VHH binders against Protein EXORDIUM-like 6 (EXL6). Designs and how they scored, part 13

Target 1, 305 residues: Protein EXORDIUM-like 6 (EXL6), of Arabidopsis thaliana (Mouse-ear cress) (q9m8t8)
Amino acid sequence: REPPSQIPNGTLDLSLLWYGQFTPTQKERVHDFIESLNFDAKEGLDPKVSAWWKVVESYQERFEVKDIYRQKKSNRTVAPRIKVKVVRSYVDEKMKYGKELTMGNGEKLVETAIGNMSKVVPVVLLSAQVRAHGVGFCDGTCQHNALAKIKGQKEPRRYIMVSNPEVECPGECAWPFHTADKGPRGMTYQPASGEVGADALVIQLATGLADLATNPDLTKSLFKSETTPYNDDVKKNHESSSMYIVDPATKCTRVFGSGAFPGFTGRIRVDPITGGAFNSHGINHLKFLIPSIWDPKTKSCWTPM
Below, E stands for the ipSAE of ESMFold2; O stands for the ipSAE of OpenDDE; V2 stands for 0.75 times the mean of E and O plus 0.25 times the DockQ between their complexes.

## First folded at step 3 (VHH)

Design s60 (from b0, 31 letters changed; framework vhh_8dlx_2)
Fold by ESMFold2-Fast, scan of step 3:
Structure s60 (fold): chain B 305 residues (1-305), chain A 122 residues (1-122)
Amino acid sequence: as target 1 above (305 residues)
Amino acid sequence: EVQLVESGGGVVQPGRSLRLSCAASGFTFSRYAMHWVRQAPGKGLEWIGFITSGGDTFYNPSLKSLVTISRDDSTNTLYLQMNSLRAEDTAIYYCAAGYEVYLYGSDTYDYWGKGTLVTVSS
């Protein structure tokens, strides 16, 4: 009966590594999304990116708080907050390991993103021309969220890796901004940023951040799950795969609003100025389309709308 | 309106210490990585170091024993402490704001100050 895993000290310090060529819009969009997670938008700008992040925060355990002056007259249960910030952003625009990454190259990029920092979550972002092998991109998943064994460190480091899918697999990993390549005939929308890659990167990063924040050590099974494409654990396969971990945002893949079904996003909005699809508001009146999150209390995908 | 204003420069004798300040306004200072960069007369830009929004510092290896970078997010101020100053430290010192550390020595940051001149001479 282990309690849910928790982000230490309620902070999530990100170190980004941009690998390859990215547009200013792609970089700015990712930074603006991260800043929006803890930004309380003005009244009337609903739904909010910060409200979506509060659902993620609700997966944390609550703490009993004593009076700081040691009166200890009352205990209050406090829901932990997770403050997300970028503490460093590296750019490897020349692509040190080329455009085709092995798992070993990917691990070295994670180490580069960590650098000399003892307390960061590395986020590796791959440009549209980069292919990462062995991580399941474009073959059942659109983001990679795993543990890396760091040389010289006792504890493995949690990391996120996302890739701009607009060249490799837009039909799998850039929907609803591109027609789906499989399944029912899908509905498509314009990206709010004007760039498919920028908004697809936000969706992938949002999924990775939510999954990381709800299960930061990957050692805890939060949900009874289906087999994932690259989970080759023979013991789990023999047990009908029902014990495999499914992270909350991954469980709600392609669900953006209420009433969603294969090929339909659910209830979302269209910006009358840009024509862009969104379901949340963030910093500087910016609009984002972000994925839904599984709610174990209601046994359904929580949607912003 | 974004502003970065460096101060604390001037004429200083060799072997002495100097502290530079950079006052930031018009953006969320606490969320930015902050850099110190210098340019000696007739030379290119030389990166000194940066401090992350979390307070971690990284220095040019050639300067690490000479300098300390710090920040005060409550006053939106970045600092550069320099010790054992030499004639070759004569330069215009810039503070710069940017999330991005270009691994190949790019000089393209989001925001720059106008610089403060430090002259090390007897």
Scores: ipSAE 0.014, ipTM 0.320, lowest interface PAE 7.2, mean pLDDT 77

Design s61 (framework vhh_7z1x_3)
Fold by ESMFold2-Fast, scan of step 3:
Structure s61 (fold): chain B 305 residues (1-305), chain A 123 residues (1-123)
Amino acid sequence: as target 1 above (305 residues)
Amino acid sequence: QVQLVETGGGLVQPGGSLRLSCTASGFTFSRYAMNWVRQAPGKGLEWLSYISGSGGDTSYADSVKGRFTISRDNAKNTLYLQMNSLQPDDTAVYFCAAGYEVYLYGSDTFDYWGQGTQVTVSS
């Protein structure tokens, strides 16, 4: 088959732009999640956020380990690691373009997050009061990643945009912390952070990071599916075909544990201290609920538990 | 109260070098990522460089990459910026900032920022 796309140099340098007002819990939760992607927790607590990220890393080409003494190929294959780090984080709490964003406004926020660095992935995070038009938020998608043409740069830049869905569409984009808009309602769970918006932002960012890391140039097809287009840009990128490309995390939407079905997350844990729902462990004994991701080696949605 | 104090600024000729220092107090320095940010006269804030709490990871703005080097000494609670091949456009007040957040617009209060040190590149 065609080899999967690779992240150059094995690093994913994120530049964050927080647009609008966020709580300290929301900001801390996002930073803690990002740090947990590459944290090899020695507490012995499984499953780990870093184990989930290793599934993402497995989409990269595997290198043969070469015996330096014999100059021979080893039968060991090692997936390249992708180190994710925040290299800067900007806050625009006064919202330069107001609370109603056009696609053009959104692209200017992406440019602001890029700023003066040629090698960053911009991540724009929109507060609960902000409405972004033309990106499909709350209309079939909860995160947006695409390519932006940047003035003064030869190559288009891949970016991620997420929105706190707590006010606009919690039933679509904050499940299972809020009653679902579609399917059996079932029980809701408490977010581990105590804030619906904080844990929903983590789920949406996790989805965007996984999809970006497995398809960084947006020109390779990983999966094909017949779906309703979420926005005009997505439909244009996939032409007028009824077949659309679906990235690994998006292919496993609303699956958090084994045995998931419509209205049920699958097997997850509830923290006896906080009441919070989780399926993975990160830095500083923190617990996260993260979405499953398609595992190409098992040909199924990999779940942490 | 967190306090950051920058020193080492001054007047330097084009092509010259300066080393800025930032001394931290009031928090566990080794647990915080550190940044250098500058503000040229009449312009907004420009982020320049990042270093992780351990010192193992660094990054730079394109405008200073190859000319500036960020480093830290956690035993001394001190952050450094080695500035080489200075240009008139490097004239600015230089700030150190603790953590990941740089307030871009509308904040008159910068949590975990120093007072700044003036660097002037002129003959």
Scores: ipSAE 0.115, ipTM 0.556, lowest interface PAE 5.0, mean pLDDT 78

Design s62 (framework vhh_5c3l_4)
Fold by ESMFold2-Fast, scan of step 3:
Structure s62 (fold): chain B 305 residues (1-305), chain A 123 residues (1-123)
Amino acid sequence: as target 1 above (305 residues)
Amino acid sequence: QVQLQESGGGLVQPGGSLRLSCAASGFTFSRYAMSWVRQAPGKGLEVVSFISGSGGDTTYADSVKGRFTISRDNAKNTLYLQMNSLKPEDTAVYYCAKGYEVYLYGSDTFDYRGPGTQVTVSS
């Protein structure tokens, strides 16, 4: 008997809550990106956003979790598809809890996104003027994946929270569209949408979706093959497996293409007309810059090019 | 200026079919998600179906799932709702709505909605 999955029947049904004022471009980019995850038509150009999503789907080939203590290696030869779609969206343009959110306020926003729905993943999107406390935004993280205990529900709910970083911390969370706060001064690029906040929101949501889809049941410890030596008085030259929560998109932070290093995105493309940076194509001939994710098959950050 | 105009409503017997159309102008139609929303006599608004800008993603209310099909023709800036196996409880004014928002309550939460078209299912 497996732990409960948040991707029943291979579908992630998202319920979006937009908190504060967003531009039409910001809303369009997020929706276009989500739809592009499953766009695999021949009329599209390569590499596709859907090719990146297939790496996420490939995690389903690795292990079957049988209980909180055991894992079993998967013998799957083809990963099942994960369809991502928006089933509900709500806008709180007036900001019910103001611009300074406590962790409790954040949990109330998650509850609002869920409503009375049992099978949705809530996604809370915060506008550029909002500050969320206790979640680590702009202090080492740019998106938040966590569990919320919802009143009247037996099991905690997995959620994603992202924030438009263009006012609070563009140097931390909007690179490469803004100069980095720390490390070597690298080249910056124009966002493909024309708005730093819109393309930064896509990068943060992509990271959150990848991490959620590769580890949907955070209520249980997951087994990960990681070498850890015994910490005994008698040291032994052997390896042991430890239980860890996998975070594959975060492992590839600031990597967008092959050959990346601090200050350099790796190999990406620039639209010759707009100057916009991208490494993938989606619906409606749209171009996206999306982050690399750890590929367990190659033991490296997978890049679109 | 955003404009939406519904058509195709009318009187139909239970078990019958109707196809609603919505002509859109004043915005880049292919860039926006669209919805069909209805209001039955003495009831609030109900979102019955949603379609993404490209048409790749659709959702349906449980009350209409398997009977209604939403589609769009981006070259013609037109949204459609094919309604099959109509029931008396489908009697409502049907509105075409623009935006990313799929709402459970209220009429003023959409970016924009059209004036509506009446559908009456009666023997």
Scores: ipSAE 0.000, ipTM 0.263, lowest interface PAE 14.6, mean pLDDT 76

Design s63 (from b0, 34 letters changed; framework vhh_8dlx_2)
Fold by ESMFold2-Fast, scan of step 3:
Structure s63 (fold): chain B 305 residues (1-305), chain A 122 residues (1-122)
Amino acid sequence: as target 1 above (305 residues)
Amino acid sequence: EVQLVESGGGVVQPGRSLRLSCAASGFTFSRYAMHWVRQAPGKGLEWIGFIYSGGDTYYNPSLKSLVTISRDDSTNTLYLQMNSLRAEDTAIYYCARGYEVYLYGSDTFDYWGKGTLVTVSS
């Protein structure tokens, strides 16, 4: 039988796999964003990355949000209810499976990110060198957050996969830092980090984390009587769960501020020194542009400003 | 200029403890994860562990019970505490800057020091 292994209630333990070559800016940006989720922003300006994460946490008041693998209630009176922590970070700079990925290659990368770790959430980050169309990117999708069946494992694993779209499909997945391929072209902005890929990766990771935290048990979110996530159920969730309306950050794709419409981000700020676009502040006075979260109570996207 | 300087090595008896230091300069130390790596005579590099900017630590499972990594961001200093030293711990110890466990070798780190020699011998 499976040994008892516990991740404290309200903790998301991430194991990262960086596939291909990334700049120091791209790596730092991702880590700074994660650290900012639980940063007490008394010293900083509003709005805050941590305030955005508190909205994700508040989803528990409407729909109970559990640790990533099971329905488990915990008392939360002082500390943030969901702490995100990176427990391992792997680098495959040589790209074992090459630059053109298939779905089978993607599953192997998820397995690599898991390693020998119990109850981690694998996060696969694909470099700009990678062509990720074969794993579903750049055709209406800019990230995956789904279930994978792992060899020798009793239960499927939730994962996040993001890709730097800067070379493969910037017009689809790097707006508002690049002109859009479809619809009104609208205004574009400079990325706050100075690199389109770095800020695009943050937006996709933020979307994946929010959707995962608000919808940790995909079988429950499908509104079916409790079905085990084995065989057919695992396949269904792996293939399309991120497209369901219950994924609140994906539902608010391309909405970054109040008053958004096709071609317009909504109300955001521009750093007068760097020209960078942002709607939130994080650690060390860093600025981020992060997606809005669907609020089922108001039937609208909650925006950071 | 980015610089990392290890110190605290020397000859120690088996079973004793030793603390190594790494003084960092030329970058915002508090922003970076820091690693300890060692190289025994005639062997390849062996990753020991790392510490994130926020203080969380992660260790090579083979070494986890024997070492502790800590940092003092006010003095830009990284520490490696080693206990129950064995002859097999004889190596040059390096500190390195980074965020990652490299699948193809720890020599992919951006910056590391010249190392400090630890010899465990009676």
Scores: ipSAE 0.016, ipTM 0.341, lowest interface PAE 6.4, mean pLDDT 76

## First folded at step 4 (VHH; framework vhh_8pnl_2)

Design t2 (from s33 with F50W D56E; at its last look DockQ between E and O 0.71; V2 from the best seeds 0.00; counts 0 for: unsure alone 64.5 < 65)
Fold by OpenDDE, look of step 4:
Structure t2 (fold): chain B 305 residues (1-305), chain A 122 residues (1-122)
Amino acid sequence: as target 1 above (305 residues)
Amino acid sequence: QGQLVESGGGLVQPGGSLRLSCADAGFTFSRYAMAWYRQAPGKERELVAWITSGGETNYADFVKGRFTISRDNAKSTLYLQMNSLKPEDTAMYYCAAGYEVYLYSGDRYDYWGQGTRVTVSA
């Protein structure tokens, strides 16, 4: 952890559960994206995935997060950094609960992802073989950031579940790499990875992670074990919609650049070599298309571009 | 391309100890789950222990607390501390690396080392 003179960083430990069969590209792309969140790309490779994540981290400034080591040098609240790390990656290729996933079985997958670890955020990724009927996917949602009651645990656990964007409402979940099912068809782009399923999966994962990480409950949990004072009345004090937005990434669905409107992603870039669409740079010069985040100050969807 | 190089094998007496090391090159060590396997003469390769990227460990039944798998991400090195060695532990020991831990199917690893020989004999 950082020296006491600095605000200690929180750590978001992800436990991934791959339910079904995934391509190596899908798995690699997800891992690369996650590592890109805390990676400062070389100069000239703007915009950066890490800059996007800093916006997510900045949501903590809206909440009174007190650290015992924080020197009150100024009235300005500095948001702690949120380090994101995959602590384990489990694969259930046989799909223990079948290809038709119920909410009940979904919770079991969350339990599986948690295992014996008390501080992890379980991330359940569903393969193209899986249909999650009744879980609440589609209709504008392709991922769930929710709470699950875990057997034997006193408190519910926050989890992310991502449906497969290629098979579960692909016109919504895989856009703009797939033609839209509703509204203006607009332009369809190629994925930077070469696989629609990989890049669309990253979009949904990014959405879920942003929504999760901007949640005050998570912020509190990141520092709870270290006797860091946290204002429990944050929700009461910040009732204004200008200060607190639930699921800010979900709010900005289908916005990937400035000037976005229905059927148009907004300003994004296309790699001249691969033909892939992107709006940010990550590790190893990788290019990503990542979602936007609501900015309560400007009352607009912030994009890397 | 990733490469794994094992070291630390040798001849030891029963009851002795060895520490195996596995150094990585060419891949992001911290991303991978790691494992130790062994293969005795005339036997199939078997899992000894595995460790997740986050440090969660699991051991084969025959280990019975004698071995400890650990990792140093800063050094990109996997370790296997072997104590109370028995003649039955004589084998070629292999290091393996993979992104994932398969829960209900056979383990799949992306990289394998060439192995280091451990001989336990009086």
Scores: ipSAE 0.705, ipTM 0.857, lowest interface PAE 0.4, mean pLDDT 86
Fold by ESMFold2, look of step 4:
Structure t2 (fold): chain B 305 residues (1-305), chain A 122 residues (1-122)
Amino acid sequence: as target 1 above (305 residues)
Amino acid sequence: QGQLVESGGGLVQPGGSLRLSCADAGFTFSRYAMAWYRQAPGKERELVAWITSGGETNYADFVKGRFTISRDNAKSTLYLQMNSLKPEDTAMYYCAAGYEVYLYSGDRYDYWGQGTRVTVSA
C-alpha cells in the first residue's frame, strides 16, 4: 500500500436545523460567520476569522493524523485546510416537539438535521423560545458537541447543538454581551451584530466547530481518504502518542483576547461606528467576536488578538 | 434585476414531456435551496418539489414518479423534468430560492420567478 504524498485537504459539511423563530440577523450572522472561516483573501483587515480557523486546522499536523495517513515525518509547516460549507439549512418555526425539549426529542432534532445524508455534521440551533435546560444547557454548558443515536444506523452520530441564551440563561452564556451570573461581573459590551442572541450563537457555534474539528475521531471523515486505514494502535504506546486535548475551545471559555482574566475579555476592539465588540474580521467587512483555543504547546489560550 | 427566470413551458399532449429550467445570475446559487411551485387557474399555489443546496430532493405526493427535480450549480440552473403529463398538470410553474427550507411553514422563500406556463390539452 502506498501512502499519499501529503494529507489531503478536508471538508466539513454542515446541515443546519433552526428550531423555533429566529430573526434575519441571527440567521445571517451564523451563515456569514461560517463563510468567513473559508475567507482567506489577502484583501481585508486582520486578524481574520480564517486565521483563527487555521489554528484549528493546525491540529491536523499532530502525530495521530500523520500516523493515520502513514506519512513520514516532515518539515512541512502548511497544515491541510478544512473547507466548511452549509449543504442544507432547515427551519422548523412550528417547533414540532414543543418548547420544552427532552433528551429524546433533542435526538429527534438531530435526526431531522441529518436526514438521508451520511457525511454531514448536524447543527441544531435552538431559538430563545426554547427551554433547553432539559437537553443540558445553562448548567455550566452553553453549547454541545455530543453523540446521538439515530434510528437505522449502527453507530451514533456526532452533532453540535447551540441555543440562543437571551431568555433562559443570559448571565451564564451571553457574556460579555450580558452581565455574568458568577464571578467578577466586569465590563459588558455591545454585540457587533446589534443582537445579543446572534453574536452569542456565533460564539457557541465557533466553540462547537473548533472542538469538533480538533477531535481525532473525526479525522477520517474530515479528509475523505479511502487510502488511509484506521490505526487502532495509536493509544497503546502512550510515550509515542499525541495527547488529545478535550474540547480546546471550551477550555478557553470567556477568553477573547490576550491578557484575559476573570471579568476581563482580554484585548478586543470596539467598532467606533456601531459600538460593537470584536476580535476578528470576516467576509464583507463584518466583525466578529470569537473564542480562543487552548494551545497545548504554550499551555495557554491562543487568542485572535 | 436579480430575479429567477423560468423557461421551457408550453403546450403538450397528455402523456408528453417537458423540461423546465430556472436560471439565476446570483454568484452564490450553490448556497440556495430551490423549489418548483405551480398554480392552476382559481387554485392556491402548491409545492411541486424542492432540492437542497446539497442535492437532497423531496416531491409532492401528486407528482412522484413523473417529475424529477435537479440542479447544475456550475450553470446556476434548476431543472424540472416532467414526464407522463396529465391535463391536471396545467398551471403556471414558478421557481423559488432561499437559504432555508421551511419544513412545516409553507412556501417561505426569498426569491420567486415570474413563472412559465405549462398547458396539457386533452
Scores: ipSAE 0.449, ipTM 0.723, lowest interface PAE 1.8, mean pLDDT 81
ESMFold2 (binder alone), look of step 4: mean pLDDT 79; pTM 0.809

Design t3 (from s27 with A33V F50W D56E; at its last look DockQ between E and O 0.01; V2 from the best seeds 0.00; counts 0 for: pae E 15.8 > 2, placed apart)
Fold by ESMFold2, look of step 4:
Structure t3 (fold): chain B 305 residues (1-305), chain A 122 residues (1-122)
Amino acid sequence: as target 1 above (305 residues)
Amino acid sequence: QGQLVESGGGLVQPGGSLRLSCADAGFTFSRYVMAWYRQAPGKERELVAWITSGGETNYADFVKGRFTISRDNAKSTLYLQMNSLKPEDTAMYYCAAGYEVYLYSPSEYDYWGQGTRVTVSA
């Protein structure tokens, strides 16, 4: 007689810091992708970016958070929606800390993106002009989903950092829009936006958002809950029957469609008008190439197509 | 690429009111920080007010509560309600759109209108 138990819906409020010079296309592409996460119109074309985001949201049923919100032992739980919203953007076109970043300046950029907001996820976007290897990019790492210590706060803050890779390491971090540096070089494709950097930033941001939103350490922040399974008792987390997979989108790096293998994206489409490669649809019929997500049930990458 | 079109300017007596509108042509403005700027003859362009996509507002000091910025996302339209107009408010008024809240010196907004003239004659 009672409605199914539901994990509470959450919000993911993003504060963006644009460090360096970006083209209007790069900025618009990132905003369009973020808006597409919550675009759930039934008249839209499949596969949808929002359907991909629903796979991310479903991870909350696989974590112990589900047990807290069920209150009764019932299989009637419905996965929560996570509303993703840009609540503020900061622009530093003059690059206060220069083009060569250090780990210390990286943390200061995170502090800047937080500003005076206590309930945001800071997202630092580094332009192609920035040499980001000093903050850990281009060493097998194409985006950060990490913790930063913030002055005056006891708990570290989770952040996302992405870097337009089209100059510094396109062969590592912009495939399939650029020939790969290592392994089978494979096929390359045109970016749907017309800019390698714009579409590479979307892949990195999508990966970071999915890895962040599936991370149990962020449940308090995401759902404004006073209690989470990951902060209540370490022993409870150890005894969980659910499998936690660290960074499930990063685990599926370079997988964009079914049948992928090293050097092959998997089955994806090419837009007949723009020539751009894609595997999902967003707002205004925009097309995006977004990463796959590891599914621990099937022990394989869930692909948009 | 989008275009912004201002309207609602005109000639008004001191103490009068005027409502400016700015329509979005060719892009979805609901994602944008929107702003009004003005430029009097022989002077530099100056910020009047801005409003974020989330509705946070900011006003230049010379406004002193006389002007109100607002937006209607359903109609893709930005407004500036101007009350208690003074001769020093005489200027060309421009709307502008950008994705970013300003952190440093005024950044170049991504889109600008052609302007609408406001004249307050003694």
Scores: ipSAE 0.000, ipTM 0.250, lowest interface PAE 15.8, mean pLDDT 78
Fold by OpenDDE, look of step 4:
Structure t3 (fold): chain B 305 residues (1-305), chain A 122 residues (1-122)
Amino acid sequence: as target 1 above (305 residues)
Amino acid sequence: QGQLVESGGGLVQPGGSLRLSCADAGFTFSRYVMAWYRQAPGKERELVAWITSGGETNYADFVKGRFTISRDNAKSTLYLQMNSLKPEDTAMYYCAAGYEVYLYSPSEYDYWGQGTRVTVSA
């Protein structure tokens, strides 16, 4: 049995489509966040974005990964690492399909994001100029991962689409950097980047990525070329169990720290200079506010703090 | 070790004003988030206001525009201008300093003052 350190790592190759006009800060923030997922800072800055991502990776253990990933001595399953890389970044500033997106146009954006690449996860980011109510945003959702049928492909492709949190239901999508539209009004925080649109976008992207990466379908795809660590039979059995949770980050919306309740983020910290809210550290000492993830064992939302 | 020293407390009538000061000694004032807490008799210590080194401010809901937190980094001094004081504002007021803190957790602050008493009574 290979030591845990020798467990093959899967790779999540992201193809980003920036649909509309984005600020440099927005773009940088997203890229920095993505790089932070696999960045293990030695400087002892806790909590870390990478630790958060490890929790996402740990979901693979919950699906009773085959014995090959289990430690003999502890009967503990070691989840393979999921490396996340941006392999393409495409910008459509002209907004080819217009500012008002329909579901049909949304699918076209997904196609555009995929391009000619067969193994990428398309991520479609919508700018503030775009309205995507027709795609089903708002009402508690600012991002979604879904399957799209792509012309010429036999299998549907999973994608992430993120609406702009500043314009699409900002009281929901940009919280806690924006006053909540519903519920008790608590203290609003400043974004660590200085831009609400940037940090809120990261929150939504993080949510989508977590949901996508914890999806058994993706897990299967990540190891398609290798010995499948995922037991399909177990998957079927767990679909009905409390252990199988779909979209664990979405389930824990608006929880950013311990002790969270409606109108309250929970325990989060503020940057001493900017006052920006954060609950994790990423690359180059950058501070991020990232969402919580449902833990089916504890039946609670796990947060970095 | 750094120390915070509050001053400016006292007895005032309802509707009156006080200006609290908090002076630091022995630490880099400009690096810290500064906060005012208060504790009334028999009540828990509660956050009143906070200010970053960059000058960003926020207030508890009960302040309702009556108080203004400010800082002078050159003088290493924190201020709380309190106007339109109410009997409910009677408390010991504490100055706190912290670096990357959860604002509502007193235990995360690195420095605390001894407090200055504010009494609002007719």
Scores: ipSAE 0.655, ipTM 0.860, lowest interface PAE 0.8, mean pLDDT 86
ESMFold2 (binder alone), look of step 4: mean pLDDT 80; pTM 0.818

